# Designs tried in a protein design chat: VH-VL binders against Vitellogenin-1 (vit-1). Part 7

Target 1, 170 residues: Vitellogenin-1 (vit-1), of Caenorhabditis elegans (p55155r1310to1479)
Amino acid sequence: SVCKVQKNQIRTFDDVLYNTPLTTCYSLIAKDCSEEPTFAVLSKKTEKNSEEMIIKVIRGEQEIVAQLQNEEIRVKVDGKKILSEDYSAHQIERLGESDIVIELPEGEVRFDGYTIKTQLPSYSRKNQLCGLCGNNDDESTNEFYTSDNTETKDIEEFHRSYLLKNEECE

## First folded at step 1 (VH-VL)

Design IM09 (framework fv_imvotamab_arm2)
Fold by ESMFold2-Fast, scan of step 1:
Structure IM09 (fold): chain C 170 residues (1-170), chain A 119 residues (1-119), chain B 112 residues (1-112)
Amino acid sequence: as target 1 above (170 residues)
Amino acid sequence: EVQLVQSGAEVKKPGESLKISCKGSGYSFTRYWIGWVRQMPGKGLEWMGIIYPGDSHTRYSPSFQGQVTISADKSITTAYLQWSSLKASDTAMYYCARGIYGSYTLDYWGQGTLVTVSS
Amino acid sequence: DIVMTQTPLSSPVTLGQPASISCRSSQSLEHSDGNTYLSWLQQRPGQPPRLLIYKISNRFSGVPDRFSGSGAGTDFTLKISRVEAEDVGVYYCLQATQFPYTFGGGTKVEIK
């Protein structure tokens, strides 16, 4: 199963498409919401009216941030900028000048500066996922669960529940 | 760093069985697809099929379904292409290539295995 | 099956001049996920294929910027802005939007 975030649109793990304008504040895209979380994927826009994004992946205790700089993906691990020759040491692979893959415990995240694809096996984390990508439970009707696990039909309420607090947003 | 190393050239007779290999190194073998591509002498490229080593899921081009078997052994990071009974028409160069999971972009290619089938 | 048609079959080019290769599909290559899985490969004489461009226009690692891809839907183009001697070979487009994946027939680029 795959969740895709691009151009203010999200296609969830259960193949539900909806529109939500991302902001310059991080939103939680997908997270292992089990008792022992193993990963989280967050994203924000570089600027208010841009389709260009910044991705943050938390994998265990490691924080990976990636974004475009001069048409090339630049990566930081735990706040330190790394060169492409160091990517494999951090389970990151560069596919081209503007494409990377970040390995997750069970799956991966692909990023090119504009599109985020989070790929997970359907049998993994079933009903344990939370975030804007939904819960990956093979049922399209219950994809809108807020951060406190309450079902909603209001996309604005859904998105707001996964927006990081204590940040200035555009 | 990423490498796909294929087994050496083969010369066989019609009716013989054959299994050729493609060994991956420098990456997480179970997280990428391995595709097989045929190139007959002087001809273009033909996609044969693909395997995801993580769960051994395979898909074949309709023209190759039933003619070959694709498999993989995770413990030695190796994918295989196998014929139970070779024909002269199987004479070709066979390439393996790594496929990016979810995009099927064939990014790194093996050096090729030349298979010659003649009496 | 999606049929991929490449033109021209052969492109003799003067060194330093541009070259353009066309690839047309029998139906749209836009996947339901919004991506178009159209790649360009280069095969130099006696060598295995090498990825140049993926998802229409993204250059693969190590590929010179004189190579560029463009297009949408059913019509795609690979351009070489200034052909170098090392660019001699056969170029293939590949679609992976729909199973079975299919290659174009190839375009041979050679120096005049």
Scores: ipSAE 0.000, ipTM 0.486, lowest interface PAE 15.7, mean pLDDT 84

Design IM10 (framework fv_imvotamab_arm2)
Fold by ESMFold2-Fast, scan of step 1:
Structure IM10 (fold): chain C 170 residues (1-170), chain A 125 residues (1-125), chain B 112 residues (1-112)
Amino acid sequence: as target 1 above (170 residues)
Amino acid sequence: EVQLVQSGAEVKKPGESLKISCKGSGYSFTNYWIGWVRQMPGKGLEWMGIIYPSDSDTRYSPSFQGQVTISADKSITTAYLQWSSLKASDTAMYYCARHEVRSGTSVYYYGMDVWGQGTLVTVSS
Amino acid sequence: DIVMTQTPLSSPVTLGQPASISCRSSQSLVHSDGHTYLSWLQQRPGQPPRLLIYKISNRFSGVPDRFSGSGAGTDFTLKISRVEAEDVGVYYCMQATQFPRTFGGGTKVEIK
């Protein structure tokens, strides 16, 4: 199952398509919301009116941040910039100058600066997922679950519940 | 009708714990940041930190990081400021205030437009 | 942290006369979105602060037109065209462009 974030639209793991522009604050895209979280994927826009994104992947205690810099993906691990020769040591694969794959415990995230694809096997922890990508429960409905696990049909309320808003972002 | 109502004055001894509250009403509590400001007797305003009640995203001024805990319970539209161990230097008036909304392409900034009446905390031996 | 400096520390004025308060920031207050998040607050004796002006020059709802704000970049001014008795209090500038928010030291407006 695949969740895709691109051009102010999200296609959830359950193949529900909706419009919600990201902000310059991180939004929680997908996360293992079990009692022992194994990963989280967050993203934000580089600037308010851009479709270019920055991705943050938390894998255990490790933080990976990737963004375009002069049309080439640059990666930081735990706040430190790493060179492409070190990517494989961090379970990151470079597919081109602007395309990478970050391995998750039960899947992977592909990122090129404009598109995020989070891919999880069908047998993964699908009923424990949360975030803008949905819960991966194989049910295609207009019902969304907020960060408090409350059903809503209001996309803005849904997105707001997964928005990590701070004073240096919009 | 939009208002923030704070808990009453507190008199405490050094080393004691304390939790004061700020209850919002008349607006969408989860859609606004809510923050805390300290004013020591006869002194100016000091910004302490801020919380977004919808997801409990909390940010502290470096001067207050580790000294206080800010939290919120959106089910009762209430924000909190808490000390694990009070010091005499914590004696001050504490205000809560509603902050601006910034979201995606929408920017609505009114500043700190709604303030609580203040909670006076006195820490004396 | 951005440092906000206010002058004067105290402004004794005669009723009906103008008052002017200056605020200077250690760094530009222009946000990445193009806006400048500089506000002015009034605190009357024994009361909580009250928002007067936001984004440099916009009067908040209910604020009399004798209050005006101006400035750009790092230099900002609050003017009271004709001071009234109820204007007595301490005035603060505040920036919300960068984390953390920071206040000026305050200017006390008193009647002579």
Scores: ipSAE 0.000, ipTM 0.466, lowest interface PAE 16.4, mean pLDDT 84

Design IM11 (framework fv_imvotamab_arm2)
Fold by ESMFold2-Fast, scan of step 1:
Structure IM11 (fold): chain C 170 residues (1-170), chain A 125 residues (1-125), chain B 112 residues (1-112)
Amino acid sequence: as target 1 above (170 residues)
Amino acid sequence: EVQLVQSGAEVKKPGESLKISCKGSGYSFTKYWIGWVRQMPGKGLEWMGIIYPGDSDTRYSPSFQGQVTISADKSITTAYLQWSSLKASDTAMYYCARLPTYYYGSGTKNAFDIWGQGTLVTVSS
Amino acid sequence: DIVMTQTPLSSPVTLGQPASISCRSSQSLVHTDGNTYLSWLQQRPGQPPRLLIYKISNRFSGVPDRFSGSGAGTDFTLKISRVEAEDVGVYYCMQSTQFPLTFGGGTKVEIK
């Protein structure tokens, strides 16, 4: 199963398409919400009126941040910039100047600055998933579940529950 | 050693309720799906449903949805299969089996790798 | 539902001779992750099923190398290179590519 984020739209793991523009605050895209979380994927816009995104991937205590700078992907690991020759040491593959793959314990995330594709096992192999990409349970008619596991049909309420606000973003 | 131990044989009459168990040991019970498989006398294997004990996510075969209830109690590492009202056609051997779901090491097998010994259920008047 | 069809229904073999079991699926078993989730199970008389092979060709822990799996897409084969007395039983293929999980009808291996 694949979840795709681009052009202010999200296509969930269960193939539900909905409109929700990201903000300059990080939103939780997908996360292992089991008792022992193994990963989380977050994203935000570079600027309010841009389609360009920044991605943050958390694996255990490792934090990976990637974004475009002058048409080229730049990567930071735990706050420090790394060179492309060091990508493989951090389970990151460079497919081109503006296209990377970040390995997850059970899948991968592809990112080019404008599109995020998160690929994870189907429902028969899944961890307990949460976030804007949905729960990956192969049922497209599921209600959206907020971060406190409350059912909602309100997309704005759903998104707000996965939004990490701070004083520098909106 | 990883092991699934099932409850003992049952002899019941049509209309009676029944709950059988499958106890896991030697592994992290909340991190693996537990499936239930029926084998009628002299017949092949039929998948009934599956549960992930960590969050109680439960999926049923269309043929068994509404006929049985699958549940789990992670505090005692036990999964259950339950009938509210048994029929003679429920006479069968019932197996529980573990399904690995994580990509640690060699990745997920996505195959039933550890099986219980089976619980024979006989329903007759 | 994906229908799994096994042939033959029974395979009488002489000790030391090879046995071959076929499994066909009604649609491709290739998952969106690129893997093919086809497994083989052995059930000896009076015993629960035992996993032999997963993802077409990978032997499970403790399974002798005389067992091998092959195939792709919709057509799969389990081979036993030299049948031993302990191999008597029913063999099932299984798909776990999509719900509901489905089994083949079984192939009985007997000694002549």
Scores: ipSAE 0.000, ipTM 0.479, lowest interface PAE 15.1, mean pLDDT 84

Design RC01 (framework fv_recibokibart)
Fold by ESMFold2-Fast, scan of step 1:
Structure RC01 (fold): chain C 170 residues (1-170), chain A 122 residues (1-122), chain B 108 residues (1-108)
Amino acid sequence: as target 1 above (170 residues)
Amino acid sequence: QVQLVQSGAEVKKPGASVKVSCKASGYTFTSYYMHWAKQAPGQGLEWIGEINPSGGSTNYNQKFQGRVTMTRDTSISTAYMELSRLRSDDTAVYYCARSRYYDSSGYPFDYWGQGTLVTVSS
Amino acid sequence: QIVLTQSPGTLSLSPGERATLSCRASQSVSSSYLHWYQQKPGQAPRLWIYGASSRATGIPDRFSGSGSGTDFTLTISRLEPEDFATYYCQQYGRSPYTFGQGTKLEIK
């Protein structure tokens, strides 16, 4: 039920553990890949050799970006910085000094600047998940599916298929 | 106990087709990939392809693409490999083997069938 | 495809001796996806070492595996008569999955 991303390791929703070096380009961690997508979770490293992460959560048409700044978690909604007093208005909760929870339609994302935990508390037949967190079909037998829905055991190919490369990143 | 039991030896003419079966028992058939490998007399092992018994999806080594077809029947926990347009260099022992879908150990082939000798001769 | 080259092709030794078998990949392979199999004449292969260094169930402590990147090794510290067989390395990281050509360990 939980996908955890930390220290270049991913434990998928179906409890598969694998290693993949995240980059300074966004990677698609988890997404509702149904015909009417309701959310997507993406992440990237702050720097090439850092364990510090930036997350981007797309929920409907809103974009939420969170990262550490001066050892405090800072949040932007649709490009605008918000204060912690405004978090609840955007379905974001502060749990500790550097821990936040972002509400998803069917779950939540927890983030502390280094670890991303995406939790889906119940299986939904209407949703088809894709991304580095896997398919979450409630079976430990899930294979790795690339973004074009082909099976692979090559972790580099799997990761590359969900990597959003652009001019900004390496 | 886990067992993979393959069909018996076959003798075929060049140009014919052969269909080898692999019956699984002692585990959940749909929770493991089924692989097929070839070993010509006195030679090493060569991977032919795999099937996911759950969805039926297949992935073939391009060397055999167009001549090999893998299927399964989940009601009897049996996987099949059919090789068509047989040539003399298809003479070999054919093995089925399983690998786990979930495994932090890199999905080794932990159980193998006993092998099926296919002889292609004029 | 990744080509695995095993050396030597044949290794002739006596019981009690140390055996070192090499497997070299044409490109880098994660150690988690490098496995070794033992095969005796007339028998199916048997999983021996998985993930480069982990012994499969029932495999004696005299067997050890090591390596990373493109260079992997299977070592048998003190050969027993039952150890004389052909050993194959395999990569399972990238399709098509490939085996080395095998090292035949034979009694001198």
Scores: ipSAE 0.000, ipTM 0.489, lowest interface PAE 15.6, mean pLDDT 84

Design RC02 (framework fv_recibokibart)
Fold by ESMFold2-Fast, scan of step 1:
Structure RC02 (fold): chain C 170 residues (1-170), chain A 120 residues (1-120), chain B 108 residues (1-108)
Amino acid sequence: as target 1 above (170 residues)
Amino acid sequence: QVQLVQSGAEVKKPGASVKVSCKASGYTFTNYWMHWAKQAPGQGLEWIGEINPNSGRTNYNQKFQGRVTMTRDTSISTAYMELSRLRSDDTAVYYCARELGYSSGHFDYWGQGTLVTVSS
Amino acid sequence: QIVLTQSPGTLSLSPGERATLSCRASQSVSSNYLHWYQQKPGQAPRLWIYGASSRATGIPDRFSGSGSGTDFTLTISRLEPEDFATYYCQQYGSSPYTFGQGTKLEIK
């Protein structure tokens, strides 16, 4: 199962493509919404008119944030910048200067500053995933489930339900 | 120009091991995942596994798990695939290929192939 | 494991004709992860179409790809002699990554 976020579009784990621009507030892209969550992937834009993103991965008790700085990926773990030589100690891999792979309990997240690819085994947590990437239930549909597990056909309502607003974002 | 140049043909006995090399040139070796694929005579392609040349991390197709080992040497931009406990059905052309497209994973450049023949 | 089934196994046509090659997946594959390769006898495969519909560098515009979900198609609008080869589809959506068995395009 694969979900891709790129160019104001999301292709869900169930291969549904829709348009929803991210904002400067974090949106929940994909999360283990079971009783014992193992991961969450969040993303926001660096600024309103940019396609450049910042990714935040919560893996257990660890918070990983990655973004581009001068065309190179920069990584923070639990709020501290780490050097590339320390990436492997945090189950993060580099492909050159622009691409990283963050290991999840049951998959991975690939990120280059403009594209997020979340890859999970097809048997993983079906109907227990939530977020803008959908529930991975192997049903291609134009129906969406909000953070309150309410079905909607309104993409704006769907996205708004997974948006984390605070005083620093718009 | 990007090139992947593989080692020459090998003839091995059943039970032996073979190590195929793939030397990359024309690009930054550590920036792209390298894949290996098998093609038995007259048959289609079968994915064996992948290696991240930067980290050394590997992922193998479960069918080959336990018999395949992928490594690399960054000082000479060369990837290796070793297949052990060879059987007659391991007779095949083995290809290395570079992955392009961070999110799409297509293989844009391929080595010329290495024929491995397993015979008594 | 996602199984890719290509049809027909062999397609016999003449230069100038239109060719349509099918690739069906056993479960849904995102279009961005479905690719096509061309292989001629004695040669390595060559990337032809990636992401279901994007032509690789240098590939003539008579080649087009389409499809989504489980059904993908490679179309050649007007066959040239150099187009007779085996074409493989491949998915990158789920590990292990898999190839179809190939469609051999042969001259009639």
Scores: ipSAE 0.005, ipTM 0.485, lowest interface PAE 14.8, mean pLDDT 85

Design RC03 (framework fv_recibokibart)
Fold by ESMFold2-Fast, scan of step 1:
Structure RC03 (fold): chain C 170 residues (1-170), chain A 121 residues (1-121), chain B 108 residues (1-108)
Amino acid sequence: as target 1 above (170 residues)
Amino acid sequence: QVQLVQSGAEVKKPGASVKVSCKASGYTFTGYYMHWAKQAPGQGLEWIGEINPSSGGTNYNQKFQGRVTMTRDTSISTAYMELSRLRSDDTAVYYCARVPYGDYRWYFDLWGQGTLVTVSS
Amino acid sequence: QIVLTQSPGTLSLSPGERATLSCRASQSVSRSYLHWYQQKPGQAPRLWIYGTSSRATGIPDRFSGSGSGTDFTLTISRLEPEDFATYYCQQYGSSLYTFGQGTKLEIK
């Protein structure tokens, strides 16, 4: 299953397309919301009127942050900038100056500064997924589940529930 | 027989609208995205936009935003593209093409035969 | 918007020769998101190579794709008469689906 985030639009794992502009605060895109989470993917805009994003991937105890700087992807692992020669040691593949793949326990995240693609295997649908990418339950509906697992039809409420708090967002 | 069959050629005057159809057969219509592309005479291909036949959700190339509308009818496995306020530079062959969702590489694996739209006074 | 520039615009060769077609992107493109299509006059495009180097079903092994970053190549090791056509590269990976302007492969 694939979820895509691009140009103020999200296409969920269950293939629902909706419009929601990201802010300058991190939003939870996809997360293993089981009792023992294995990953989380978050993203925010670099600035209010930009389509350019910053991605944060939490994989176990490790935090990976990637963004464009001078039209090249720059990567930090646990707050430390790493060189491309070290990417493979962190299960990250550089595909070009502005394109990377970050390996997840059961899938991958592709990022180029403007598009986020999160791919998970079909068998991982048994995991309890949450976030703006949806729950990957094989239901293609216009119903959304907030961060407290409450059903809503209000996209703004849905998005607000997955914003990191205690930040001033544009 | 997996195929996309498009409606026939159209001749329109400037300012009119045209609606082109694309009928899918031989596969699950809602399992693939449907895209539309333009090819002006002697020119290359230009992407117009996409529709998810399952949800009806659309995404358009900004160049055509405000003039293009994509719809579908799942009961007859048919996608539609309507282009309004036609100009002479809209004269082109228009193609529908499908993209597999289950393959994250986003390629066009099947194309319709094309529909020639001529805009002239 | 990522612009794809193909070169040459027209390539005149004889059957039996090797053809090399270039596709250059204005920004880096993931190998997974670069594809090639063949189009003959009066016909729709046909998927030829996807993900930079994977041949579509039924495509002869004389065709190969390669490249990374901003530089991609379609190679035909030994031209057959049926290979003379226009070839388009296409990308998706940044913010839009875009096509190159095409390379027309014609008989000398």
Scores: ipSAE 0.007, ipTM 0.494, lowest interface PAE 14.6, mean pLDDT 84

Design RC04 (framework fv_recibokibart)
Fold by ESMFold2-Fast, scan of step 1:
Structure RC04 (fold): chain C 170 residues (1-170), chain A 126 residues (1-126), chain B 108 residues (1-108)
Amino acid sequence: as target 1 above (170 residues)
Amino acid sequence: QVQLVQSGAEVKKPGASVKVSCKASGYTFTDYWMHWAKQAPGQGLEWIGEINPYSGGTNYNQKFQGRVTMTRDTSISTAYMELSRLRSDDTAVYYCARGTKYYDFSSGYRNWFDPWGQGTLVTVSS
Amino acid sequence: QIVLTQSPGTLSLSPGERATLSCRASQSISSSYLHWYQQKPGQAPRLWIYGASSRATGIPDRFSGSGSGTDFTLTISRLEPEDFATYYCQQYDSSPHTFGQGTKLEIK
């Protein structure tokens, strides 16, 4: 199952397409919402009127942040910049100058600065996933579950429930 | 800068209604849930309900269902709680509190009540 | 509805002593959604410990929280006069959000 985020649009694991611009605050894209979370994928815009994104992947106790700088992907692990020669040591693969793959416990995240593609096995974490990519329950509906696990058909309410509120968003 | 300011104390007769306001400042009003809690004299805290200022959606504690109504006015960043058919045991301090949103990667979103309004004393007596 | 039961209801101790306050949930809850608030007479409650064990900003290190599942504790290692207050545990794990009945800490 695949979730894609690009151009202010999200296609969920259950193949539901909706429009929702990201903000300059991190939004939770996809996460293992079981009792013992194994990963989380978050993203935000670099600035209000840009389609360029910054991605944050939390994998166990490790934090990986990636973004474009001078048309090349820059990667930080736990706050420290790493060189491309060190990517494989952190289960990160470089596919091109601006394209990387970050390995998840079960699946991967591909990122090029403008597109986020999260791929999980079809059997993985069904109905235990949360975030803007949906719950991967293999049902296509127009009902979404907020971060408080309540149903909504309001996409803006759904998105706001997964928006980190540690600062003002633009 | 982030604060909640509530309306002043009220004295009501049994059977009347009271409407308490809670004005938010220093943050985007529609980005956080607003909660209300009751504290009778000498008693503990009791959660009354919550409102999503963005949608206007509400969830009430069953004990207050049918007598409480929560609303908001986004143009002035103010939440309201109206309690009807007042009884003497509704005498209490009523608090509004913001449902903060914090993301912890090991456990997800962790919500708590912060900040709190200063409280509004509602006295119901004949 | 998750019921939170605090014990003791009143705890009377002398300055310098250790205080241990208990909060028991009627069913297992995630420690991430168990919080403690301090309230002094005439004041609004104040967030004290969040997520069972994290001190809120400005809270002295003599305060610590612990626990998981159904059993949670708030500990004050060296009681000071300013710690006189009522402490409430609260769960945000499910609706309705509930508070314990409170433990009133009295200086003996």
Scores: ipSAE 0.007, ipTM 0.559, lowest interface PAE 9.5, mean pLDDT 85

Design RC05 (framework fv_recibokibart)
Fold by ESMFold2-Fast, scan of step 1:
Structure RC05 (fold): chain C 170 residues (1-170), chain A 119 residues (1-119), chain B 108 residues (1-108)
Amino acid sequence: as target 1 above (170 residues)
Amino acid sequence: QVQLVQSGAEVKKPGASVKVSCKASGYTFTSYWMHWAKQAPGQGLEWIGEIDPNSGGTNYNQKFQGRVTMTRDTSISTAYMELSRLRSDDTAVYYCARLRGSTYAMDYWGQGTLVTVSS
Amino acid sequence: QIVLTQSPGTLSLSPGERATLSCRASQSVSSTYLHWYQQKPGQAPRLWIYGASNRATGIPDRFSGSGSGTDFTLTISRLEPEDFATYYCQQYHSSPYTFGQGTKLEIK
């Protein structure tokens, strides 16, 4: 199952496409919302009027942040910048000049600064996924589930429920 | 009721610029990409470009790159397409259209603006 | 760029007949990104079929879309007078987004 985030548009794991502008605050893209979460993927815009994104991946207690700087992907692990020589030690692979793959417990996240692709196994819906990528339940409906598991057809309400509001978002 | 209302017909001389407006109503303007298309007399549709009204980000068809500029004003829910260095073959009806994110299809279109370029 | 070729260019039929309109892509297009629009003279295009096979709101069930890969078809099972128009296929798979040349459905 694949979820793609690009150009203020999200194609969910259930192949539903919708428009939702990301902000300068992190939004929860995809997460293992089981009783023992194993990962979370978050993203935000670098600036209000930019299509360029910053990605944050949480694996267990490890925090990985990646973004473009000087046309190259720069990666931080737990707040410390790492060199590409050390990517493999952190289950990160560099593809080409500005494209990386971050391994998840079940699946992977690909990121190039403008596009996020999250790929999870076909049975991932049994692990109670949540976030803007949807719940991967094989239902292609126009109904979304907010962070408190309430159904909505309002995309702004859906997005707001997964927005990590750190003061004012642009 | 979703509606896109475009500005009226324009007659321009070769070398001039034209700016067409598209005023949106009945939905959240910043939540949908706006596209522009050209239709020359007796011909089919040709995609010119797109704008994200939220970010202001644009993508243009290479054929029009350097002559087209798309902008928007979120305070009045209006998108603009400006075409410069006009030529006779720019004579056409220009349409704005909203992209529906759940389908990637243009579900609502403006009525069209006829631009005539004559010497 | 992806070139969409529609055939026939003009289709002359009478009310009550079946119409079959073809759209062929120069390279593979996901069905999710293949759409059909109807345009009548002097009017703006109107979304008719989206995602290759889904009727837009209000479109009669005599219209159906099908196809995948490079070959897509719009079928009208029994033509009514109001169906005579030009139909355009369009792809949103790859930029620049392109339209076919159109098939003009006209009264014989």
Scores: ipSAE 0.000, ipTM 0.472, lowest interface PAE 17.9, mean pLDDT 85

